# VHH binders against UPF0282 protein Pars_1056: the designs that were tried, part 2

Target 1, 306 residues: UPF0282 protein Pars_1056, of Pyrobaculum arsenaticum (a4wjr7)
Amino acid sequence: MEILPVGEESLGVRSMCLYVETRDVRILFDAGVSLAPRRFGLPPHPRELERARSVRGEIVRLAQQADIITVSHYHRDHFTPWYPSVYMATDGETYKKVYGGKKVLMKSPADLNWSQRRRHYGLAKALQEAGAKAVYADGGEWRIGGTVIRASPPLWHGPAGSKTGRVIAFAVSDGEERLVFVPDVEGPVEPEPVAFLEEVKPTVVVVGGPPTYLGWELERALQRLTEIIDIGPHTLVLAHHLLRDLAWREKIEAVLQRAEKRGVRVATYAGLLGRKDELLEAMRRDLYAAEPAAAQPAEEGIDEGD

## First folded at step 1 (VHH)

Design a10 (framework vhh_8emy_2)
Fold by ESMFold2-Fast, scan of step 1:
Structure a10 (fold): chain B 306 residues (1-306), chain A 121 residues (1-121)
Amino acid sequence: as target 1 above (306 residues)
Amino acid sequence: QVQLQESGGGLVQPGSSLRLSCAASGFTFSDYWMHWVRQAPGKGPEWVSSISSSGDSTNYATSVKGRFSISRDNPSKTLYLQMNSLRPEDSAVYYCAAEPYDDYFESYDYRGQGTQVTVSS
């Protein structure tokens, strides 16, 4: 299978968008991008805005080629909204270019908090207007030629009972590789994501790492990452929340050492592309210090377009 | 620790005005977007209005645009909804809710107990 990183914090945006192509099917995981409206008291730097526009262009391009697009949960960096947004680099027509006529595998609304329920409602309506064929994916399985796609049962977005809600992970197997995409588990913290990975026995794991910049549940997340390494994928991609922290490598050093000892390659999205990490959000203070920018437009209130 | 306390509801006639308040504590109020959401008996919640952390940006549902005005006072940690030209269909329990400025936690986590507004003739 071909695995192409599209957007993520190591590529300068809030995203986890990943394109995967097998002989049988083309999948675009979580076709979203956004920017933190405020980090270190600062709005997005012009370099972040440019990067969001660039990633959005790639999302649109790859969506045109994709057979299936996923929505693992209803945070704005995991789907394309139906309204204009500077920080998500959209206009009112972008969602039709992404989802028009596509099969969409998405999280069931059965266990959403009310904020995600509002976004689900708006997105479901937008998908209908775009002519998308949306299916609630939780626990499902699809066979397309020699490719098998599985969705996990609902997994916690962080610790059990988390007010951030639940997400679903996706496994894709083509007979040579078994990739699991595990968004926004914040580590994971809970054992259920590891149980799903143990069942699949992946060769490639892409997992949303712990938010070390917030310091929550780090000990439990490090233990779970160690358990994932012990499953023995050849590649472990650490993504998303973890890469919002310039000190992330230091804070997970024990995990990195265990991976090296076990022969597991740890990569970021940028690393998979052979590029240096550009943690633009985490560098926002440095970007403003090196390249001062005043009077950049503030985007506020756009998320409430439903 | 996080607390939101709505007040100001009541029984009024169509065409009347009410001002709702939401007193916040237990979090850095000035860092959060704030929302008003309402729910009528037997219906799902309906988003009404939102205001940015600074108060400089506001949004309104089509059903209330031009009649309602959202505002906030960060020093007193209070959110307001000025409701003018009230209609029977505005009758609902009104809730305030907060979302983190960086979108890490969702607004339902900070929803208050609500205040009842009844518009009847």
Scores: ipSAE 0.006, ipTM 0.211, lowest interface PAE 9.0, mean pLDDT 85

Design a11 (framework vhh_5j56_2)
Fold by ESMFold2-Fast, scan of step 1:
Structure a11 (fold): chain B 306 residues (1-306), chain A 128 residues (1-128)
Amino acid sequence: as target 1 above (306 residues)
Amino acid sequence: QVQLVESGGGLVQPGGSLRLSCVASGFTLDSYSYYAIGWFRQAPGKEREGLSSISWSGGDSTSYSDSVKGRFTISRDNAKNTVYLQMNSLKPEDTAVYYCAADYSLEEWYSPSEYDYWGQGTQVTVSS
């Protein structure tokens, strides 16, 4: 299979968008991008805005090729909204170009909090208007030629009982590789994502790593990452919240050492592309210090779902 | 455009009380609002810390940091588009600029960097 990183914090945006192509099917995981409206007391630097627009263009381009698009949960960096937003680089019609006529595998609304239910409602309506065929994916399995796609049961977004709700992971096997995409588990912290990975026995794991800049639950997340390494994927991609921290490598040094001992390659999205990490959000103070931008008031994104 | 405006700060003696208000505009708390509202503070030379949050649901889901639990109470008045922080038993250590912030994605406060929209802040000084 071909694995193409599209958007993620190591590529300068809030996203976890990943394009995967097998002989049988093309999948775009979590076709979303956003920027933090404020970080270190600062709005997005023009370089971040340019990067978000660039990533959005790639999402639209790859969505045209995709057979299946996923929505693992209802945070706005994981789907394309149906309204205009500067920070999500959308014009209110973008969702039709992404989702129009596509099969969409998405998180069930059965266990969402109210905020996520409202976004789900608005997105579901938008998908219908775009002519997308949406299917609630939790625990499901699909076979397309020699490719098997499997969605996990609901997993916690962070620690158990989290008010942020639940997410689903996706496994894709084409007979030679087994990739698991595990968004926003914040580590993981809980054992259930590791249990899913142990069942699948992936060759490639893409996981939302711990938010090390927040300083909580880190020891449990490091334990879970060690358990993932012990499953023995040839590649472990650490993504998302972890890459909002310039010091992330130092904070997970024990995990990196274990990976090296076990022959597991640890990569970021940028690393998979052979590029250096560009943690633009984490570098926002440095960007403003090096290239002061005129304070241009950016229009903030807002949900329009009923 | 979402805007948040804090008020109610000032000078108070140790053991005193203040009530901070955060007025939201550009959305309503009772409709078209996906937001949890959080209170944060930043003292000179320290990082910004989360104190309390209240969900969209009119107070059925609240959270507090250990440093203020039992002393501070968050509430909302959706008809006035306002969130309040009642601060009791104030200590000199509570001296800080207090911010309200709105977050579209989380019902519990998380990290300052995860909040979408911020007010300008209101100064609270606890001193004799």
Scores: ipSAE 0.000, ipTM 0.181, lowest interface PAE 14.5, mean pLDDT 83

Design a12 (framework vhh_8h5u_2)
Fold by ESMFold2-Fast, scan of step 1:
Structure a12 (fold): chain B 306 residues (1-306), chain A 120 residues (1-120)
Amino acid sequence: as target 1 above (306 residues)
Amino acid sequence: EVQVVESGGGLVQPGGSLRLSCAASGSTFSDSYYAMGWYRQAPGNQHERVAIIYSGGDTNYPDSVKGRFTISRDNAKNTGYLQMNSLKSEDTAVYYCAADLPYYEDWEYWGQGTQVTVSS
């Protein structure tokens, strides 16, 4: 199986986009990219805007090759919107280039909050206009030649009862590797994502780590990450919220030490590509100090909480 | 397992009216994001789209039935409807309900069909 990181905070954007190719099928996980409209009181630096445009170009390129595209939940950094956006690097035609004629595996809209419900309605209409074939994926399974794709039951986006709602994870097995993509569980914090991983017994885990810059639920997230390491994947990719914090390595040092003892490779998306981490959002203050630029107001219609 | 079942078919005179119902199992239509469509097939013809109601509530009709047929749904009752007015002999067909996310009109779930005959 070929695994290609596309966009994530270690690559300078808000995203978790991942491209996976087996002998039988090409999958693009969560074809979205966005930027924090405000961080440290500052709008995105020009370098972040350029990075978002670069990642968007890769998403469009890989979507043309993909057979299947996923939408794990309805936050703006996990799907391509149907409208122009500077921070998501889209125009009104981008969604047709991404989703046109594609099979889309997406989260059921059950239990959505108000903002996610609005985004789901708009995305559903856009997918229809683009000619995409969409399926609610929760708990589903698909067999394509020697490849098996499985979606988890709904998992919490963070702690149980979270107002951010629920997400689904995806497992892909080609007989040689078993990869699980676990977006936006913020740790995980709850036991259900670990239970899914124990059932699949993956060789590669890609998981949205805890938002250490917010300091919440860190003790439970560290426990869950330790449990994931004990499953014994050869590679654990820590992604997303965790890499919005320049001090993330120090805050999860115990997890990193356990991984080393167990022979589990820990990587970021950038690390998988053999590149240095470029945590541009976490560095925004430093970027403005080194390369001053005119501050712009936050883009209209993009919420801080996404 | 999702299942859709049509009812309300029958014999009606030209110019008459008929209302078809499509009952779905589970929570198919109670999730407002599912879409539903009505299709018909007369002997010797391909399946023809009659009406679609999309997840956002927008509707679409071919010119042959526009102004005469109205598609609707009641999510609380997990049921979809096709109201057919000013029926013509050419409307005679087996009518099928379909349910899914119909972004490509390649529906996952189809009903068994209900016969509608328009004759004097």
Scores: ipSAE 0.000, ipTM 0.122, lowest interface PAE 18.3, mean pLDDT 84

Design b01 (framework vhh_7nfr_2)
Fold by ESMFold2-Fast, scan of step 1:
Structure b01 (fold): chain B 306 residues (1-306), chain A 125 residues (1-125)
Amino acid sequence: as target 1 above (306 residues)
Amino acid sequence: QVQLQESGGGLVQPGGSLRLSCAASGFTFSSYAMSWVRQAPGEGREWVSSISGSGGSTYYADSVKGRFTIARDNVKNTLYLLMDSLKSDDTAVYYCAKETYTVEYGSTTYYFDYWGQGTQVTVSS
């Protein structure tokens, strides 16, 4: 299978968008991109805005090729919104270019908290208007030629009981590789994502790592990452929340050492592309210090009502 | 101090109608989205409907779409839920909830910071 990183914090945006192609099917995981409206008290630097537009262009391009697009949960950096947004690099027509006529595998609303259920409603309506063929994926399995796609049961977005709600992971297996995409588990912290990984026995794991800049639950997350390494994927991609911290390597040094001992390659999305990490959000203070941005007019996107 | 107080619940026969009200105080009502959430006997809490602060956008759970209408009166600081074609499975305690959100590094999380005490709706003969 071919694995192409599209957007993520190491590439300068908030995203986990990943393109995967097997002999049988082309999948675009979580076709979303956004920017932090405030970080260190600062708005996005012009370099971040340019990067978001660039990633959005790639998402649109790859969506044209994709057979299946996923929505693991209902945060704005994991789907294309149906409204204009400067920070998500969208206009009112972008979602039709992404989702029009596509098969969409998405998180079921049955076990969402109320805030996720509300966002689901808005997106579901938009998908219907775009002519997408959306199905609820939780716990499902699909066979397309020699490719098997599995969705996990619902997993917590962080610790159990989190107000951020629930997410689903996706496993894709062809005859050669077994990839699992595990978004926004913030570690993981809970054991269920590791149990899913142990069942699948992946060769490649892409996981949303812990928000080390916040420090909470870090010990549990490090333990879970160690357990993932012990499953023995040849490649572990650490993504998303972890890459919002310039000191992330230092804070997970024990995990990196265990990976080296076990022969597991640890990579970021940028690393998979042979590029240096550009943690633009985590560098926002440095970007403004090195290249002071001119005053920008107040530009705000609109969301689903407020 | 934020207060939310529901009224308008009661006993109704299948196919009947009810109008729920929620009187809000202690915050700038028009600046916040408001929601209705219900809890059926023996079940968890389920989101029913939401309305934006201006009233310009409304959202409904699939189970109630076409039967329920959410509305607000920003002059009277009151939220409404108009329920038509009631079914026995609509039996629940209905809660008025004030929505808020946090923006942490670009991720927006929506949640309820205040709840009313609830009003019982029972649909049976």
Scores: ipSAE 0.000, ipTM 0.185, lowest interface PAE 16.5, mean pLDDT 85

Design b02 (framework vhh_5c3l_4)
Fold by ESMFold2-Fast, scan of step 1:
Parts: structure tokens; sequence; C-alpha cells
Structure b02 (fold): chain B 306 residues (1-306), chain A 125 residues (1-125)
């Protein structure tokens, strides 16, 4: 299978968008991109805005090639909204280019919090208007030729009981590789994501790592990451929240050492592309110090014009 | 921090009208979209209506379209739901809800699901 990183913090944006192509099907995981409205008290630097626009262009291009697009949960860096947004690099028509005529595998609304339920409602209407065929994926399985796609049961977005809600992971097997995409588990912290990985026995794991810059639950996340390494994928991609911290490598050094000992390649999205990590959000103070930005227009409500 | 307080519910006859209000405080109301959500006895939560931060974009559930009107007064930090031609099926606890981003540790924003305590609407004779 072909695995193409599209957007993520090591590529300068908030995203976890990943394109996967097998002989049978083309899948675009979580077609979203966003920027932190504030980090270190600062708004996004023009370099971050430019990067968000670039990643959005790639999302649109790959979405047009994709057969299936996923929505693992309803945070704005994981789907394309139906409204204009500077920080999500969208106009009111972008969602039609992404979702038009596509099969969409999405998180069930059965166990969403209010914020995600509202975004689900708006997205569901937008998908209908775009002519997308959306199905709720939790615990499901799809077979397309020699490719099998599985969705996990609901998993916590961080610790159990988290106000950030629930997510689903996706496994894709084409007989040669078994990839699992595990967004926004913030570690993982809880054992259930590891249990899903142990059932699938992936060759490639793409997982949202711990938010080390917040210092929450780090010991449990490190334990879960070592359990994932012990499953023995040839490649472990650490993504998302972890890459919002310039010191991430130091903070997970024990995990990196265990991976080396067990012959597991650890990569970022940028690393998979042979590119240098560009942690633009984590570098925001440095970006402003090196190149002071012109005044940036304020984004007026992220749902304006929906 | 974030406070949402609904009012205006009560007992009403079929075909009658009620106007719900939601007083918001603890956040910049004019910067956030607002929703009215309801839960009928023994049923799940249903999004009734959404309104954008400026009030320019509004949506309604098919079950209430043409009968309910959502509006907001950003100067008064208040959300409204005008309910006309009420039916027994509209009997529910009504909540106003908003996304709220809480800045944690001074440099991380998380999205939280905030709603008020709700106001009971009963449509019966």
Amino acid sequence: as target 1 above (306 residues)
Amino acid sequence: QVQLQESGGGLVQPGGSLRLSCAASGFTFSSYSMSWVRQAPGKGLEVVSDISSSGSTITYADSVKGRFTISRDNAKNTLYLQMNSLKPEDTAVYYCATEYEITTYGDYTTEFDYRGPGTQVTVSS
C-alpha cells in the first residue's frame, strides 16, 4: 500500500490527514486542517497561514482521487467545514470539492458531547448537500477486493471521561501491510487503543502522541507507547499533539530508545516524506522574532457563514 | 467560568406559543455560535436550531422548521427561541449550548461542550 502524509504538526499545521492507496481503494483519513488561534499569546504567523493554505490544496487534490474519506471525530482539524475560515483555509464551497460524491466513514453521534454533536449536525447536513454517502463507522468492517477496512469501537480522546469526547481508529489491511490510524488518543493514555492494535497486529501504526507541552498523563502515555512498540510494527508514526512541543524528543526519549532496541522505525509525518520537521506552531515565538508579521485580520467566529 | 441559563419554559396547550431565552456570561458571546438542543422523555438529544456568531446563518431541524425561530442579541448576551404552533411532540427539556475554548496553561485551547441546566417545555391539555 502507498502511504502519503498530508497534514500534521511536523508539517506546520494542526491536522492528522493521511492518504492511503491499496490496489482496491483510495482512502483519505480525516480531511481537515486548522491552526491554533492563540499559542504563546500570539495569533498564527503568516508562515503558518501560508502552510495551512498549502495543506488545504493538497487535501482538496487528494480528496478528488479518494474513494473513501473518514471523520474519526468532530474536531475542526479532522474535517472540512461547510463555512469560510481563515485558520482552516476554507471558503463556503471547499467542502463540496472534498466530500462531493464520496463515501464517508464517520463517528456515530451516539456518544458525542454537545460540541461534537453540534458539529456533527452541521457536517451531516453539509455532506447531504454535497451528495456524499455517509455511514456511521463505529465497530464496522468493509471488504473491497483484497482490502479490509475496520473501525474501532469508540475510544477516549485522552483519559477516560475526558471532556474532549470520543474518537474511532481505522485499520486497513491489503494482505501485505496492516496500517492502523489512531487519531487524538493523546498517547494513548487508556488501554483500549492498545487492545485494538493487539487484535490487528499492524505493520504500520499512526498514532496521536501525548501533549507533552501540557505535562498531562505522560507516564501512562509512555507506558502505552512502549506496549505499542512491543506489538512490533516496522514503523511507528508519532503525530499530532506531541509535535506541538519543540522538546518532544527529549520527553519521550525512553520510547525512542525502546523502539531502536526492537527495530521499530519511529517517524513523524515530515520524516515519512524525507522532509525536516517544521513545527511551526511550537516555533511561533521564534517565527515572530525572526520575521515580525504585518497586522493579521482577526478571524470572526469559526462558524460564520455556515 | 462559562454560564448559560435558560428561561421561559412551562406548560402550554397544543397550538400555543412560548419564547425561550438564554442568558450567557463568562465568555465573549458575540464570538461563538449558539444552539438550542432538546431532550424528550425517554429519547436522545436533538439539535433543534443553530445560529452563527453574527446571526447571519441559521439552521433548523426538519421537525421544527417553519414553526420555531432562533435569534440572538449580542449586545445583551442573550439567545432566543420563539416557538409557535407547539405540538405534544415538542415536549422536552430545552437547553442552550455553545462551544467554548478554554485556554489551559496559558497556551493551549481545548474545545468543551457547554450547555445550560435546561428549561422544561410541556405541551398538553
Scores: ipSAE 0.013, ipTM 0.364, lowest interface PAE 7.8, mean pLDDT 86

Design b03 (framework vhh_8emy_2)
Fold by ESMFold2-Fast, scan of step 1:
Structure b03 (fold): chain B 306 residues (1-306), chain A 123 residues (1-123)
Amino acid sequence: as target 1 above (306 residues)
Amino acid sequence: QVQLQESGGGLVQPGSSLRLSCAASGFTFSSYGMHWVRQAPGKGPEWVSSISSSGSYTNYATSVKGRFSISRDNPSKTLYLQMNSLRPEDSAVYYCAAETIEYTYGSWEYDYRGQGTQVTVSS
């Protein structure tokens, strides 16, 4: 199996996009990218806009090669929208380049909150117009040659009862590696994602870590991350919300120490590529201070999700 | 109407070669992974080979690896299986299969629309 990070906060954008290739199939997980419309009272710096454009180009390139594209849930940084957006680096035709004729494994609308149902409706229509073949994936399992793809049951986006709704995780096994992609569980906080990981027994875990910059639910998330380390993957990729905080390493020091003791490699998306972390959103104050630039007008964002 | 039409089978001696073809119609061929599956008398279906939608990635059952080659021509909507160094154990009906996904919580299923093509390796 080849695992290629595409977009994530350590690469300067809001995303969790991951490309995975086995002998049987090429999968592009969550083909989305976005930027925070406001952070520290500031709109995205020109360097963030350039990074979003660069990541979008890679998403389009890899989507051309992909057999399957996933949509784990309906927040702006996890899918390609059908409309133009500066912060998502799209025009009105980008979604056809990503999803055109592709197989799409996506979250069922059955248990979505109102905001995600609205976005699901728009995306479903766009997928149909692009000629994509979409399947509601929750709890499903697919076998392609020697590769098994499995979707989790619905998991909470953060704590149980969260207004941010539900997500699904994906496991991919090719006989040598067992990868689990666990987006936007914000830790995890709840035990269900850990139960899914215990069932799969992954060699590689990619998980959306806790939003340490918000400071809430941290103790519970640290407990869950310790449980994931105890499953014993050779690699644990901590991603997404966690990397919106320049102080993330200090805030999860106990988890990092446990991983070292257990021989588990902890990496960011940038680390997997052999690059240093570039937490551009978390650095936005510093970017404006070091390289003063005319702030672009705030994009009128109608997707207020994650 | 989804249709898959297999051809190219026959009776050959051990060590011979055959090239199987599968003509696809009724769906967007270039959007689906394709498979060759075989079934010998009295046995269940056995997966033989797979090819991704783009044709860039292929996989083979251990029993045929190094002897069989799968390929596809998306403009002509045709799937191929080149079979070399045929053995009596390769005797089976060979089916072309498309992986289809639908609006379901279900498992992936191979979609067999053809009658298959009989390959008999005997002297």
Scores: ipSAE 0.000, ipTM 0.109, lowest interface PAE 19.0, mean pLDDT 83

Design b04 (framework vhh_3k1k_2)
Fold by ESMFold2-Fast, scan of step 1:
Structure b04 (fold): chain B 306 residues (1-306), chain A 121 residues (1-121)
Amino acid sequence: as target 1 above (306 residues)
Amino acid sequence: QVQLVESGGALVQPGGSLRLSCAASGFTFSSYAMRWYRQAPGKEREWVAGISSGGGSTSYEDSVKGRFTISRDDARNTVYLQMNSLKPEDTAVYYCAVEVTYEWGTTYDYWGQGTQVTVSS
């Protein structure tokens, strides 16, 4: 299979978008991009805005090629919104270009908290308007030629009982490689994502790592990451929240040491492309110090209930 | 047994109009969104238009917006594509499509055989 990183914090944006192509099917995982409206009290730097526009262009281009697009959960960096947004690089028609006529595998609303439920209803309506073929994926399995796609049961977005809600992971097997895409488990912290990985026995794992810049639940997340390494994928891609922290490598040093001992390659999205990490959000203060730029006005009308 | 049967394709002069029809059977038509796709020689299959299960929402690829109209008649189990102001670039085989969900969340895509539209002088 071909695995192409599209957007993620090591590439300068909030995203986990990944393009995967097998002989049978093309899948675009979580076609979203966003920027933190505030980080260190600062709005996005012009360099971040330019990067978000660039990544959005790639998402639209790859969506045209994709057979299947996923929505693992209802945070704005994981789907294309139906409204204009500077920080998501959309103009209100973008969602039709991404989702129009596409098969969409998405998280069931059955166990969502209130804010995710509202975003789900808005997105579901927009997908119908775009003519998308949306189905609830939780626990499902699809066979397309020699490719098998599996969705996990619902997993916690962080610790059990989290107010951030639930997510689903996706496994793709082409008979040679087994990839699992595990978004926004923030570690993981809970055992269920590891249980799903144990069942699939992946060769490649792409997982949303812990938000080390927030400093909570770190011990449990490190334990879970070592359990993932012990499953023995040849490659472990650490992504997303972890890469919002310039000091992430030193904070997970024990995990990196275990991976080296076990012969597991640890990579970021940028690393998979042979590029240096560009953690633009984590560097925001440095970007403003090096290139003073007028603060952009705050994006209005965005809140967590939309 | 799901079947989709397209009709209405023809040779048309630039600026002309055509209405394509897709007759559906074997599923509860009114419960499903319907879509039109097209494929020109040497190109990938492209989404053209979509209509929601309730018929209250329609969507179009940018190059056909304002020229094409998708509609449905649930009493006749038929979806239509009205094509106006046709251009040579619209030359393609046009396909009707539906995704039907079965027990256990299994989904299956159904496509018609296609209908050829040629826009030439």
Scores: ipSAE 0.000, ipTM 0.078, lowest interface PAE 24.9, mean pLDDT 85

